VH-VL binders against C2 domain-containing protein 3 (C2CD3). Designs and how they scored, part 5

Target 1, 169 residues: C2 domain-containing protein 3 (C2CD3), of Homo sapiens (Human) (q4ac94r1171to1339)
Amino acid sequence: SSGLLDVGLRYRRSPRTAEGVLAARTVSISVQIIRACGLQAAAKALAEREPALQFSATVGVNASVTTHLSFLPQGEQRRTHPVACSFCPEFSHHVEFTCNLVTQHCSGEACFLAELLEFAEVIFAVYHENTKSASDIISIESCKEYLLGVVKVPTKELLIKRSGITGWY

## First folded at step 2 (VH-VL)

Design b04 (framework fv_sutimlimab)
Fold by ESMFold2-Fast, scan of step 2:
Structure b04 (fold): chain C 169 residues (1-169), chain A 121 residues (1-121), chain B 109 residues (1-109)
Amino acid sequence: as target 1 above (169 residues)
Amino acid sequence: EVQLVESGGGLVKPGGSLRLSCAASGFTFSSYAMSWVRQAPGKGLEWVATISYSGGYTYYLDSVKGRFTISRDNSKNTLYLQMNSLRAEDTALYYCARDLYSGWYEAFDIWGQGTLVTVSS
Amino acid sequence: QIVLTQSPATLSLSPGERATMSCTASQSVSSSYLHWYQQKPGKAPKLWIYDASSLQSGVPSRFSGSGSGTDYTLTISSLQPEDFATYYCQQYGSWPPYTFGQGTKLEIK
């Protein structure tokens, strides 16, 4: 497989009411992050910039992934738990991004949602989380994160594929 | 109220060209995909073409592909169908329809009155 | 492409009677993409039933739709004069082309 990240994406609309033609109450995009692989090259590049990361470049990274829909606010970004000491971490992570049109989580009206999907992306950022040893940890703020890579998956095919999109990216 | 009004139909010889227009009012035109559906005299409905909200994506019936071009001008709330190399089998009443692909379901929920295209020698 | 076949081509019935018409697809269609349109002579079609069984706003409760896979049905429990029209089924899949059946003409007699 040639990609960094094995993911799945699906588009879903809220159930319709029994009466009339009503605007969709919610639109959701389900995102599954299955695994990452081939993190050796990114870890080596990081270690050249950060000598303290040389051990991680040899043994494995502590990887976490953030998921961001390009048309949603940054506050809607989600993050996996980190997977320790691996160049091929398995996340088995599922998140659902829901635009509640009544609460205006999405920036546009219902009619814009499919157009947003024509030009939108799901943006995955893969990080190495470098934490202090257990005896040295003071707070969560002592953690440092380093970007390993970014994967962008266009959402336009969700408008065509009922089963969603899956594969390496 | 929501309305679609077609125009531009007429009599044309085989091999000729016509441009149909559909004027939209009463809704945010730029938020909806739009379609053309035709109906030959005394016959059933046949989908012809669809265009996305932005105009970036277009889809066509195989028999019209390469001859017909669907386009839109969101600043004028107008949908177009440029028809070239017309054939006798293109004779039909052409309807403009709003495509709910973006919303509550995927269907043609609002239709215009239609404009008649007659291709004959 | 998916071919939709409607039967019967013509139904001749009187007001008060029950009407039933069918739409058969050449391959399985999700009920979420099977719709029915009503068209009266000289008028544009109207979306009548969407997602196989959901009535469009303003459609009387005497209408119902059902079905799944390849077989779909539109039923009118007790015909009224305004119901006499041609009914078309349509598959609006997630991907073009979008196809219509040839229509069932419901006429008075």
Scores: ipSAE 0.006, ipTM 0.496, lowest interface PAE 11.4, mean pLDDT 78

Design b05 (framework fv_sutimlimab)
Fold by ESMFold2-Fast, scan of step 2:
Structure b05 (fold): chain C 169 residues (1-169), chain A 121 residues (1-121), chain B 109 residues (1-109)
Amino acid sequence: as target 1 above (169 residues)
Amino acid sequence: EVQLVESGGGLVKPGGSLRLSCAASGFTFSDYYMSWVRQAPGKGLEWVATISSSGSYIYYLDSVKGRFTISRDNSKNTLYLQMNSLRAEDTALYYCARVGYYDSLGYFDYWGQGTLVTVSS
Amino acid sequence: QIVLTQSPATLSLSPGERATMSCTASQSVSYSYLHWYQQKPGKAPKLWIYAASSLQSGVPSRFSGSGSGTDYTLTISSLQPEDFATYYCQQYYSLPPYTFGQGTKLEIK
C-alpha cells in the first residue's frame, strides 16, 4: 500500500554567519513534510475511538504533523501549521535541526553523529486538530489534538545519498 | 491568561553588565521556545536570542555572541538574559517574547511590556 | 541573510479608507514563515497575521494578508481609529535569525 506522508530528509553543513562558515562541530538535518494523503481510514479509526468526532467526505480532517528526531530530546520536536478540511493535506513544511557532529556517549565515550544516524529515525506524528468553532482556516488557539497515525523514516541512508531521502512513508 | 513580565533593566556604563529576567505565567512554560527581542528608542524590532523549550538549543544575534547569555529555569517559569561588555548600541527596550506553538513557523505570539536598558556614560 | 523592506515607510490616511502596505524580501520566502505585528506607541508588539494570511485570534476581519515568494501585502479594507499603528513584517526560515522589516507607520491624515 502507498504511504501516508510524502517527506524529504537531507544532511547539510550550513554556514550561519554572513562571511564565514560555522565551526566544523555542527551540521543541520533538513526535514520536509510535503503532503499527506489517504487520511480517511485513519479518520474512520479515530471516530470509532472518539464518537463525538464525525468525519465526512466533504469535510476532511484538520491535519498537523510533529517531527521528532529519535536521538534528540522529546522537547526539541517541531510542529507544522494545521491544514483544514482535507484527507490529502499539503503542508509544504520545512524545518532544520541543528546537531553536534560529535556527541558524548552516556558512559562518557565520544559518539559521532554518523553512528547515531545509522540506527536513528525521524518520527512523524499526524494529528487531527479539532476546534469548538470549526472553520476552513483552523486556529492554533483553542484546539484539541487527536492522534491519526505515526510514520517513522530511518536515517541510515542520509549520509550515503547527497540528495537525501525522499518519498512516501 | 498568558503574561510575561520583564525586569532588570537600568542605566549602565559602557563595558558594564546587567541581568534581565522574564517571569512567565498562564501557560506551560517548559513547552515553549522563548526569545529576547529589542527595540532601540524610535527604531524597529531586532531579535537578540532564542532558547529551546528544554534549554538544549540556543541561538544568538551575531553582534551579541560571546557577550550575552540566554538561559531559563523551567522550575521557576523564568527566562534570563545575562548581558556583559555592554555597548552604546545595545541601548534598547528589551522584550521577552514567546515563540508560537508551531515553533517551526517562527512567530512570536505573546510579548512582555519590555524593560529599558540604557548604556551611556 | 534575508532582508525585509517595507513600503511605504509612512502611510497617511483617513478613517474609512483602504490601507495597503507591502513587505519585500531580498530572497524568496515561503509564505508559511512570514508574519505581521501591530505596535501602538508605548506598547509591546502584538502578533497580527501569521503565515502570511492567517489572522491571529481577536484580529478584525477587515484585516487580510496575502503574498508569496518575495512580495507580501497587508490590507485593511476600511480603516478604524484603533488601526492607526506601526506594522512590522517578520520572517523566519527553519533556523534563526528572526528578521524584521523596518516598519510602516500608519498615521491619521
Scores: ipSAE 0.000, ipTM 0.517, lowest interface PAE 13.3, mean pLDDT 80

Design b06 (framework fv_sutimlimab)
Fold by ESMFold2-Fast, scan of step 2:
Structure b06 (fold): chain C 169 residues (1-169), chain A 121 residues (1-121), chain B 109 residues (1-109)
Amino acid sequence: as target 1 above (169 residues)
Amino acid sequence: EVQLVESGGGLVKPGGSLRLSCAASGFTFSNYWMSWVRQAPGKGLEWVATISGSGDYTYYLDSVKGRFTISRDNSKNTLYLQMNSLRAEDTALYYCARESLYWGEGYFDYWGQGTLVTVSS
Amino acid sequence: QIVLTQSPATLSLSPGERATMSCTASQSVSSSYLHWYQQKPGKAPKLWIYGASSLESGVPSRFSGSGSGTDYTLTISSLQPEDFATYYCQQYDYSPPFTFGQGTKLEIK
């Protein structure tokens, strides 16, 4: 397996309801994050860059994944709970993104999801979450995140794959 | 109002070439997948080719694959069909059609008037 | 690959009568992806019913569509003179090709 992240993506067309045009212009994208694997190399690189984390690189990482659709606002990111002490964490994470097709940039007409998906990506950022306690006070100073890797999955195949997109990336 | 106007049809001998055009108006052309659908005289409808709004993705009926090329110029709101190696069975009225807003549903909400292509000796 | 077969090929009726025509698919098709078009002689087709049962804007309420799986029908409850035309069913299964039935010609008796 040469990929970092095992994911699944599905497109669901907008339901047509008696409520009208707003519901008609909404579609859902289902995202599953099943597991990550092969985090040893990323952990080793992180430990070399951040020597204080060297113990984590030998035991495993506390991995979490953020999901961002390239055509949605930054505030629409989703994040998994961290999985402790593992180089092959299983997330079993499922989320739905609701996408509206209308944008001002399209001269007041709908900016179709089909066109957005043709050039769009689902961006997965994998982090190690580390909490440092002040050694002399015994308190949590802050939750620190360290980037392990980024996986980008093009969405163009969602429109032509009946079963969606599944595999390692 | 949405309008699609085809042109470029004519009489051509087998093995010849023609280029069809479809002038679109009344909507944001670049946001829509577009198709060519043909109809032989007195016969039914047959889908020929589809192109994405950007022009980067194209699909063809098996019997025209390698001979026909669908393309578009979004700056001119125009759809094209380049037809090479024409055969007698390609004789038909060729319609320009706009695919609906909802790509997953796969229907054509507006059609042009058609342009006639006749392939004969 | 999916073949749509329409029956009857020709339906001869008088104004005021009920018309029913069928579209049969060679394999199961989601009703959401089965559509109907009306075509009058010398004119382009017009979208008439989408998703098996939803009337396109401007289509009179005397028209209805129904069906699931392999069997679909278009019904006109009381024929008007302007309804005499050829009707085509069409399916789409998440990717091209788009396929059409051969058409049912509704003609005046």
Scores: ipSAE 0.006, ipTM 0.496, lowest interface PAE 14.0, mean pLDDT 79

Design b07 (framework fv_romlusevimab)
Fold by ESMFold2-Fast, scan of step 2:
Structure b07 (fold): chain C 169 residues (1-169), chain A 121 residues (1-121), chain B 108 residues (1-108)
Amino acid sequence: as target 1 above (169 residues)
Amino acid sequence: QVQLVQSGSELKKPGASVKVSCKASGYTFTSYAMNWVRQAPGQGLEWMGWINTYTGNPTYAQGFTGRFVFSLDTSVSTASLQISSLKAEDTAVYYCAKDIWGSYEYAMDYWGQGTTVTVSS
Amino acid sequence: SYVLTQPPSVSVAPGKTARITCGGNNIGSKSVHWYQQKPGQAPVLVIYYDSDRPSGIPERFSGSNSGNTATLTISGVEAGDEADYYCQVWDSSSDHWVFGGGTKLTVL
């Protein structure tokens, strides 16, 4: 697929001082979602599956993006605010995931974070939020979300390159 | 203050076994991986592998499978390297070295003083 | 298997700048660490993650990493800087730490 999201990922691996190394028990994984673009194709594909949804070149979609680290529970996922009426929304969204250096494996065995990151991925899900400006707040039908696309970025490169990962995915 | 203190020099005959120990202090032992690095006389540094200090799970570089065993005694914050069926080419200084962030990918911020193992007939 | 290439020796006059290179295919995409080893002593980490210095390492030591070459730079070289210097990267494809062959720095 063509690049859907302009993202940046950084891993803070080491503090500058020896004292910081001795004291620190966590690292930060920084995720930046700058923008999405080219959502016309995804919107058209969605409209073909959901005929009641129609998009025009002048209207766009109401896009939001969720970020999920594959080794963390779903409850730890983050979401951008929706950007209305655009096929190239700018989010300028930045979040940090604080992770322990030693994490419990799913089999009950503890393992180092770097072991998990070698095989893990950051999962971005892009949604269209069909939110009517309705006065009826009880209507569930006024608050639907539809998946436009999924972008998976391997975290292995974060271990290799200190400057992080940046680009369209 | 972080310290890694290794056991004393060993002189062994071919076919014998040796156990080199590395006692850690000044930090939480199980939070940082321990590496083993050797240096043959007049040669450069050669990475042998690492051990996950929390799980006890060792990983060996290809040249160090079989005769080499990494182990831990977490109750005394000690990592050990055992070499069986010693050969003359095992003559080297053996170092333990701590990972900076507790993972096998990270740089080695503190090193033991080294243990010289000499194998001679 | 991944290979790091260092010059065997570098000579520099006191007070001048020494540059020690570490060559590797696309090494700029990897994180490079540098160690100093004086005769009869254990290695000491002097630069980690391309350009960061541990506490206690003088500002004279700096690092860079781009393309196929990483460089350790020592400005205002002192006699006490004479040592072997090793670069190091993690090669995730082979699951190995890789050390360069070492560079002997001689202060004239």
Scores: ipSAE 0.005, ipTM 0.492, lowest interface PAE 13.9, mean pLDDT 79

Design b09 (framework fv_romlusevimab)
Fold by ESMFold2-Fast, scan of step 2:
Structure b09 (fold): chain C 169 residues (1-169), chain A 121 residues (1-121), chain B 108 residues (1-108)
Amino acid sequence: as target 1 above (169 residues)
Amino acid sequence: QVQLVQSGSELKKPGASVKVSCKASGYTFTSYWMNWVRQAPGQGLEWMGWINTYTGEPTYAQGFTGRFVFSLDTSVSTASLQISSLKAEDTAVYYCARDFGYSYEWYFDLWGQGTTVTVSS
Amino acid sequence: SYVLTQPPSVSVAPGKTARITCGGNNIGSYSVHWYQQKPGQAPVLVIYDDSDRPSGIPERFSGSNSGNTATLTISGVEAGDEADYYCQVWDSSSDHVVFGGGTKLTVL
């Protein structure tokens, strides 16, 4: 009850390659976003910080979440499909990040993914989408996004717990 | 060469202690967890637990708490098993075996050759 | 605790197919791995994730897993296949690795 997002994280080894390698060349980090709660309170707090939003004439409100692994480029972040903002919107969102088991550091040195995961985070950014009246035709240009909150989940637990990480954050 | 090399056989009296070592080479030690598996004479394989080679945190199966200690020396890529207050029923071959600990795929692709520990008076 | 049941022994003639079973409640929902152990030697992984073969393991070795029974199949059995065979799973509810009791394969 003290978290914004109900999420699940798992670390999975990819299937064996065609060359018959015992150790997989890649691994998958599986991320599930089940639901969010407290978005109405977050939206109210945002409106109090930005008074102009109080005058929005919106008949419907959508929410979406972006997922970013802190050691990956921003271009590899993922986004949920927008869902209608309710008391506890359900995303039922699942994505996999395929990562090389051995990756190059920015300085050109190779390092194992395990070394990155000790200090890395999965970063969830939760957005409120301010949508105009349902009778209007909405273009991408008329859609405004507002950041409601950021949830950071350390990946260190994936090195400790084989069952992964599940819970409210 | 990717391998796990274990220390030599031990003959001990009841009440003594023994330390079995397992030296890894040919791979990054901290990228795989180390497991310990025991096999009593004429018996099957029995999983004892594992140690996280990155954090040093050990996890023991229920039957192996108390007298059994898993440890690491990462500077020499070595995992160790210490058994205190030895009993006759500790007589077995002890194996170290690696697994890729970050996945749900818990299997042992590389094994040490085994260390025979015999406890007799 | 979760239990895997194997027959104590299986006999097969050279060139024929040996089948070694591993019984477990709803074992089809687990990933089953198989090890070969020859006398005086450490176990060797021969099948992982139900049906995958490690590099260096002959194509004669195959695996399946469905319902309450997993099976290791060795086709064209050779004298060198005589060994003890163990099945293994990880049981997430107990967070324990579980081995079967082992099956001694005898090539007549």
Scores: ipSAE 0.007, ipTM 0.541, lowest interface PAE 9.3, mean pLDDT 78

Design b10 (framework fv_ficlatuzumab)
Fold by ESMFold2-Fast, scan of step 2:
Structure b10 (fold): chain C 169 residues (1-169), chain A 121 residues (1-121), chain B 107 residues (1-107)
Amino acid sequence: as target 1 above (169 residues)
Amino acid sequence: QVQLVQPGAEVKKPGTSVKLSCKASGYTFTSYWMHWVRQAPGQGLEWIGEINPSGGYTNYNQKFQGRATLTVDKSTSTAYMELSSLRSEDTAVYYCAREGLYDWLSPFDYWGQGTLLTVSS
Amino acid sequence: DIVMTQSPDSLAMSLGERVTLNCKASQSVSSYVSWYQQKPGQSPKLLIYGASTRESGVPDRFSGSGSATDFTLTISSVQAEDVADYHCQQYYSYPWTFGQGTKLEIK
């Protein structure tokens, strides 16, 4: 019965033939965010703590989703456009992350991408965006977004399942 | 058993478009990439492109980029290939083929029977 | 694009003879080569993948070998049912490409 996001992930070593060079130097990680559903429960739970969400918990949220690969800097994060006033927004969002086969570890040391994927995650954060300031006590940037939920999809299965990972998470 | 069912033949005039179907059964449609391959009379096989039925992600042979469009309908487990601006040189048997799960790259383990597209005035 | 060249274009064999079909890639494709059998009026059927691994259900008389640029398909004892076109494919680099095919006939 659980699941906020209908997503798809595929790991494909890019078999690139370049002029004078034939080497698989990169991998493509494709991410699709098709839709979210059941956001009413998340909105109501958060509205108990965040008064600014009371109206949205009743009528619908302005949802957007960020995608973050746990081994990449936050600056590489991608975001959908917000979908207004819905508990089951359709995003139809597709992005690709092109990663080098030898990737820098967060400590700065070189590490093979396959080793990172064994323990990494694709992190989806679902937000409600409020276009009005909720309070004078916080900055405009802070009052614009409220976290509804986080979905983490382990990348380990991408190394095992060639067709990728799809379904509700 | 795994089956990929395609119509037997289509006849089209030059300059028109065609949308060919491939109905899958006997497996989880969204778990395998689907490819399209054509074979002109007396010629070898030519790869057109691939689609992930789960998310709709596609890759195309550059020769067909802009003319071929791959789509799927998950509710009917059907893959489609639309080819526009048809020429007599597009006369060929068009196959859909399922990519296997043998390695991170795999060949085609099941093929449709093919649709013979004839483009003539 | 990687060009796959098959040889010979066609051959006629007597029943029981050993036949070897060749496939050459214009550049290295590692071991990502497959062989398909296409009987007249039928769709291709996977015989060999990964250059040398026989697909389940394929008779033992079929074997594949090779790596990098040079690949072969061998039929140890040709049977009447083996009359077909044989196609090699590289699935290493985009676009995936096939050879022109070798036609096998029984004399």
Scores: ipSAE 0.007, ipTM 0.491, lowest interface PAE 11.8, mean pLDDT 80

Design b11 (framework fv_ficlatuzumab)
Fold by ESMFold2-Fast, scan of step 2:
Structure b11 (fold): chain C 169 residues (1-169), chain A 121 residues (1-121), chain B 107 residues (1-107)
Amino acid sequence: as target 1 above (169 residues)
Amino acid sequence: QVQLVQPGAEVKKPGTSVKLSCKASGYTFTDYYMHWVRQAPGQGLEWIGEINPYSGGTNYNQKFQGRATLTVDKSTSTAYMELSSLRSEDTAVYYCARTYYDLWSGEFDYWGQGTLLTVSS
Amino acid sequence: DIVMTQSPDSLAMSLGERVTLNCKASQDVGTYVSWYQQKPGQSPKLLIYWASTRESGVPDRFSGSGSATDFTLTISSVQAEDVADYHCQQYYSTPYTFGQGTKLEIK
């Protein structure tokens, strides 16, 4: 019931310059992943499904988080570095997603970012990475990622408040 | 350099209509909303409405709904405001002004020089 | 409609003095407030937006503050060129509304 991830989402526009540089028709959606907590239950459930994995109360998991905006291509997905040996990893991770203010539908009708944000969500997937405990390196041929949980945060509140969305989810 | 160029003055009789122009240059016309704001002699500023040059979508101050019509011509980067059923109280300087096309912006960063509309018999 | 009320209607200041202009909204507008300077015979010029962000090219003697319903524009050291009408505007919701304006004069 308690939230798994401490996150922040904010809309950011490009600032004006002294020279009056022409603004691009894009904005950024800022995503912060501060920390995860309470991963003990997810780790226990994972160990029951994957007998080769063992998580002691004193060690933890090697957690990483992927971030995906539901209206952007899957290739725009981002990932935190893994945090070794913790059930409450601190990521202090910040990413920006560039979004067009207006896109074209297949029907030929314009689609505004506001319309997309009304029904969109930010999808966070939390993984255990079975690699060296303190490694900063992840091999592309390594397929030993295990899903711990998924958190979905609706973006519609970004239409209401410039301060954005923050808290546990 | 960003410029919004408006005619200097127009004189109209009560009951007629007027169509004021605002020619934009120095930026991508469809990246900014265009607004119309008037100022009667000795009075404050009054917002009339806005148009999205990309979509043609409009939003009006209810006080002007049905009398004001906002349009754009993308090929000439020109915005227009037509005001019908003119009264002497419509005598004012009419400004066009732009706002960046995003969810958080409503500030007017560039203004036209204004057109003085005089409504008199 | 949100009503913006500016005070005072006019004020006269000595060169180099600190000037404070007030703007009050009839309801909570967050920080969606901008300030404009308008010299006689000229168009308004944007000074401040988002209550406290100074527009590029505006001298640093101009600053804005406030949130919710109460906003101020401050000129830290008034100069002769600052003689103008100053207007506040809310853009929290349409219709966008302006205050009546404050006329700044030099003694």
Scores: ipSAE 0.013, ipTM 0.542, lowest interface PAE 7.8, mean pLDDT 82

Design b12 (framework fv_ficlatuzumab)
Fold by ESMFold2-Fast, scan of step 2:
Structure b12 (fold): chain C 169 residues (1-169), chain A 121 residues (1-121), chain B 107 residues (1-107)
Amino acid sequence: as target 1 above (169 residues)
Amino acid sequence: QVQLVQPGAEVKKPGTSVKLSCKASGYTFTSYYMHWVRQAPGQGLEWIGEINPSGGSTNYNQKFQGRATLTVDKSTSTAYMELSSLRSEDTAVYYCARDRYSFGLDYFDYWGQGTLLTVSS
Amino acid sequence: DIVMTQSPDSLAMSLGERVTLNCKASQSVSDYVSWYQQKPGQSPKLLIYGASNRATGVPDRFSGSGSATDFTLTISSVQAEDVADYHCQQYDYWPLTFGQGTKLEIK
């Protein structure tokens, strides 16, 4: 009821690549996006701002989710496949971020990953993807994305709990 | 019907190495982490490590790091644990166990029947 | 490493009695504790996860409770088939650790 996304987050001290097992300086942050639900309200709010968009119980939304670690560049962002015509899409999406234990934050200074995680967030942005097929070569329709909602999960608990963070957010 | 099939027993001399197998069936092998746990006679369970069968990445209990090596053969859906420099105190039943969730929650819903490794001269 | 200590080491109960098994963590593990049942000559089977959730197929007579450092597995009316070793496990901290086990016997 209060949560939009059913997610799992896990911090692994050991690197999860074969080449990295001897590297003391890398870790993996694992992100699972299981499902979203309750997108009716967000879709209604979006339709009020974008008159060209309409959503009904029968059509749902075409939802996709981006995952962004607040201390990594935007280019490290990941995205689920879109799930068509649903207000409760199931993604079953799993992605891993390989991070250096000593990394650089936005100021360009070297910083320990543990210090960054004290104040960082995993940012999930939920989008509606409105794609129209071209009927001929002159009528080219582009894929446009519309923000439905944002879920921010603090990473501080990843330093405390090896089992990670799981639940609705 | 998830099954993890392990050999019944292995006997090895001290100083040698052993490679124990765990053949998985009844699920998508590459979708779940596999863990290895041992139990010495009359003792509790002890976690050795885990492997992601999709990418082959591993994590070890530091007590076994350098001696245990976890690998998989995706074509046969088989996980392996190799333990080197065997000592008499390595005599134990060795289990493979499947993680409850594909991304790893670190508790185990299915266990192999175990291989009794006896290390003696 | 988190040390998990189970008590008692063993106990013998009469059929139908209420059984209480304890597990103590050396520091807080929130509610990230699982219980496994291991019958002689068999592999462990998951009974409880997240301190209080019964695994699929586990009889209602088994229940788990506790949080932080103190956890309990209760069998409301012990049956002959419950003769086994019971192991607790924490999965909040790495490495994963288990208790030494409690042996349950019938008088």
Scores: ipSAE 0.007, ipTM 0.514, lowest interface PAE 9.1, mean pLDDT 81

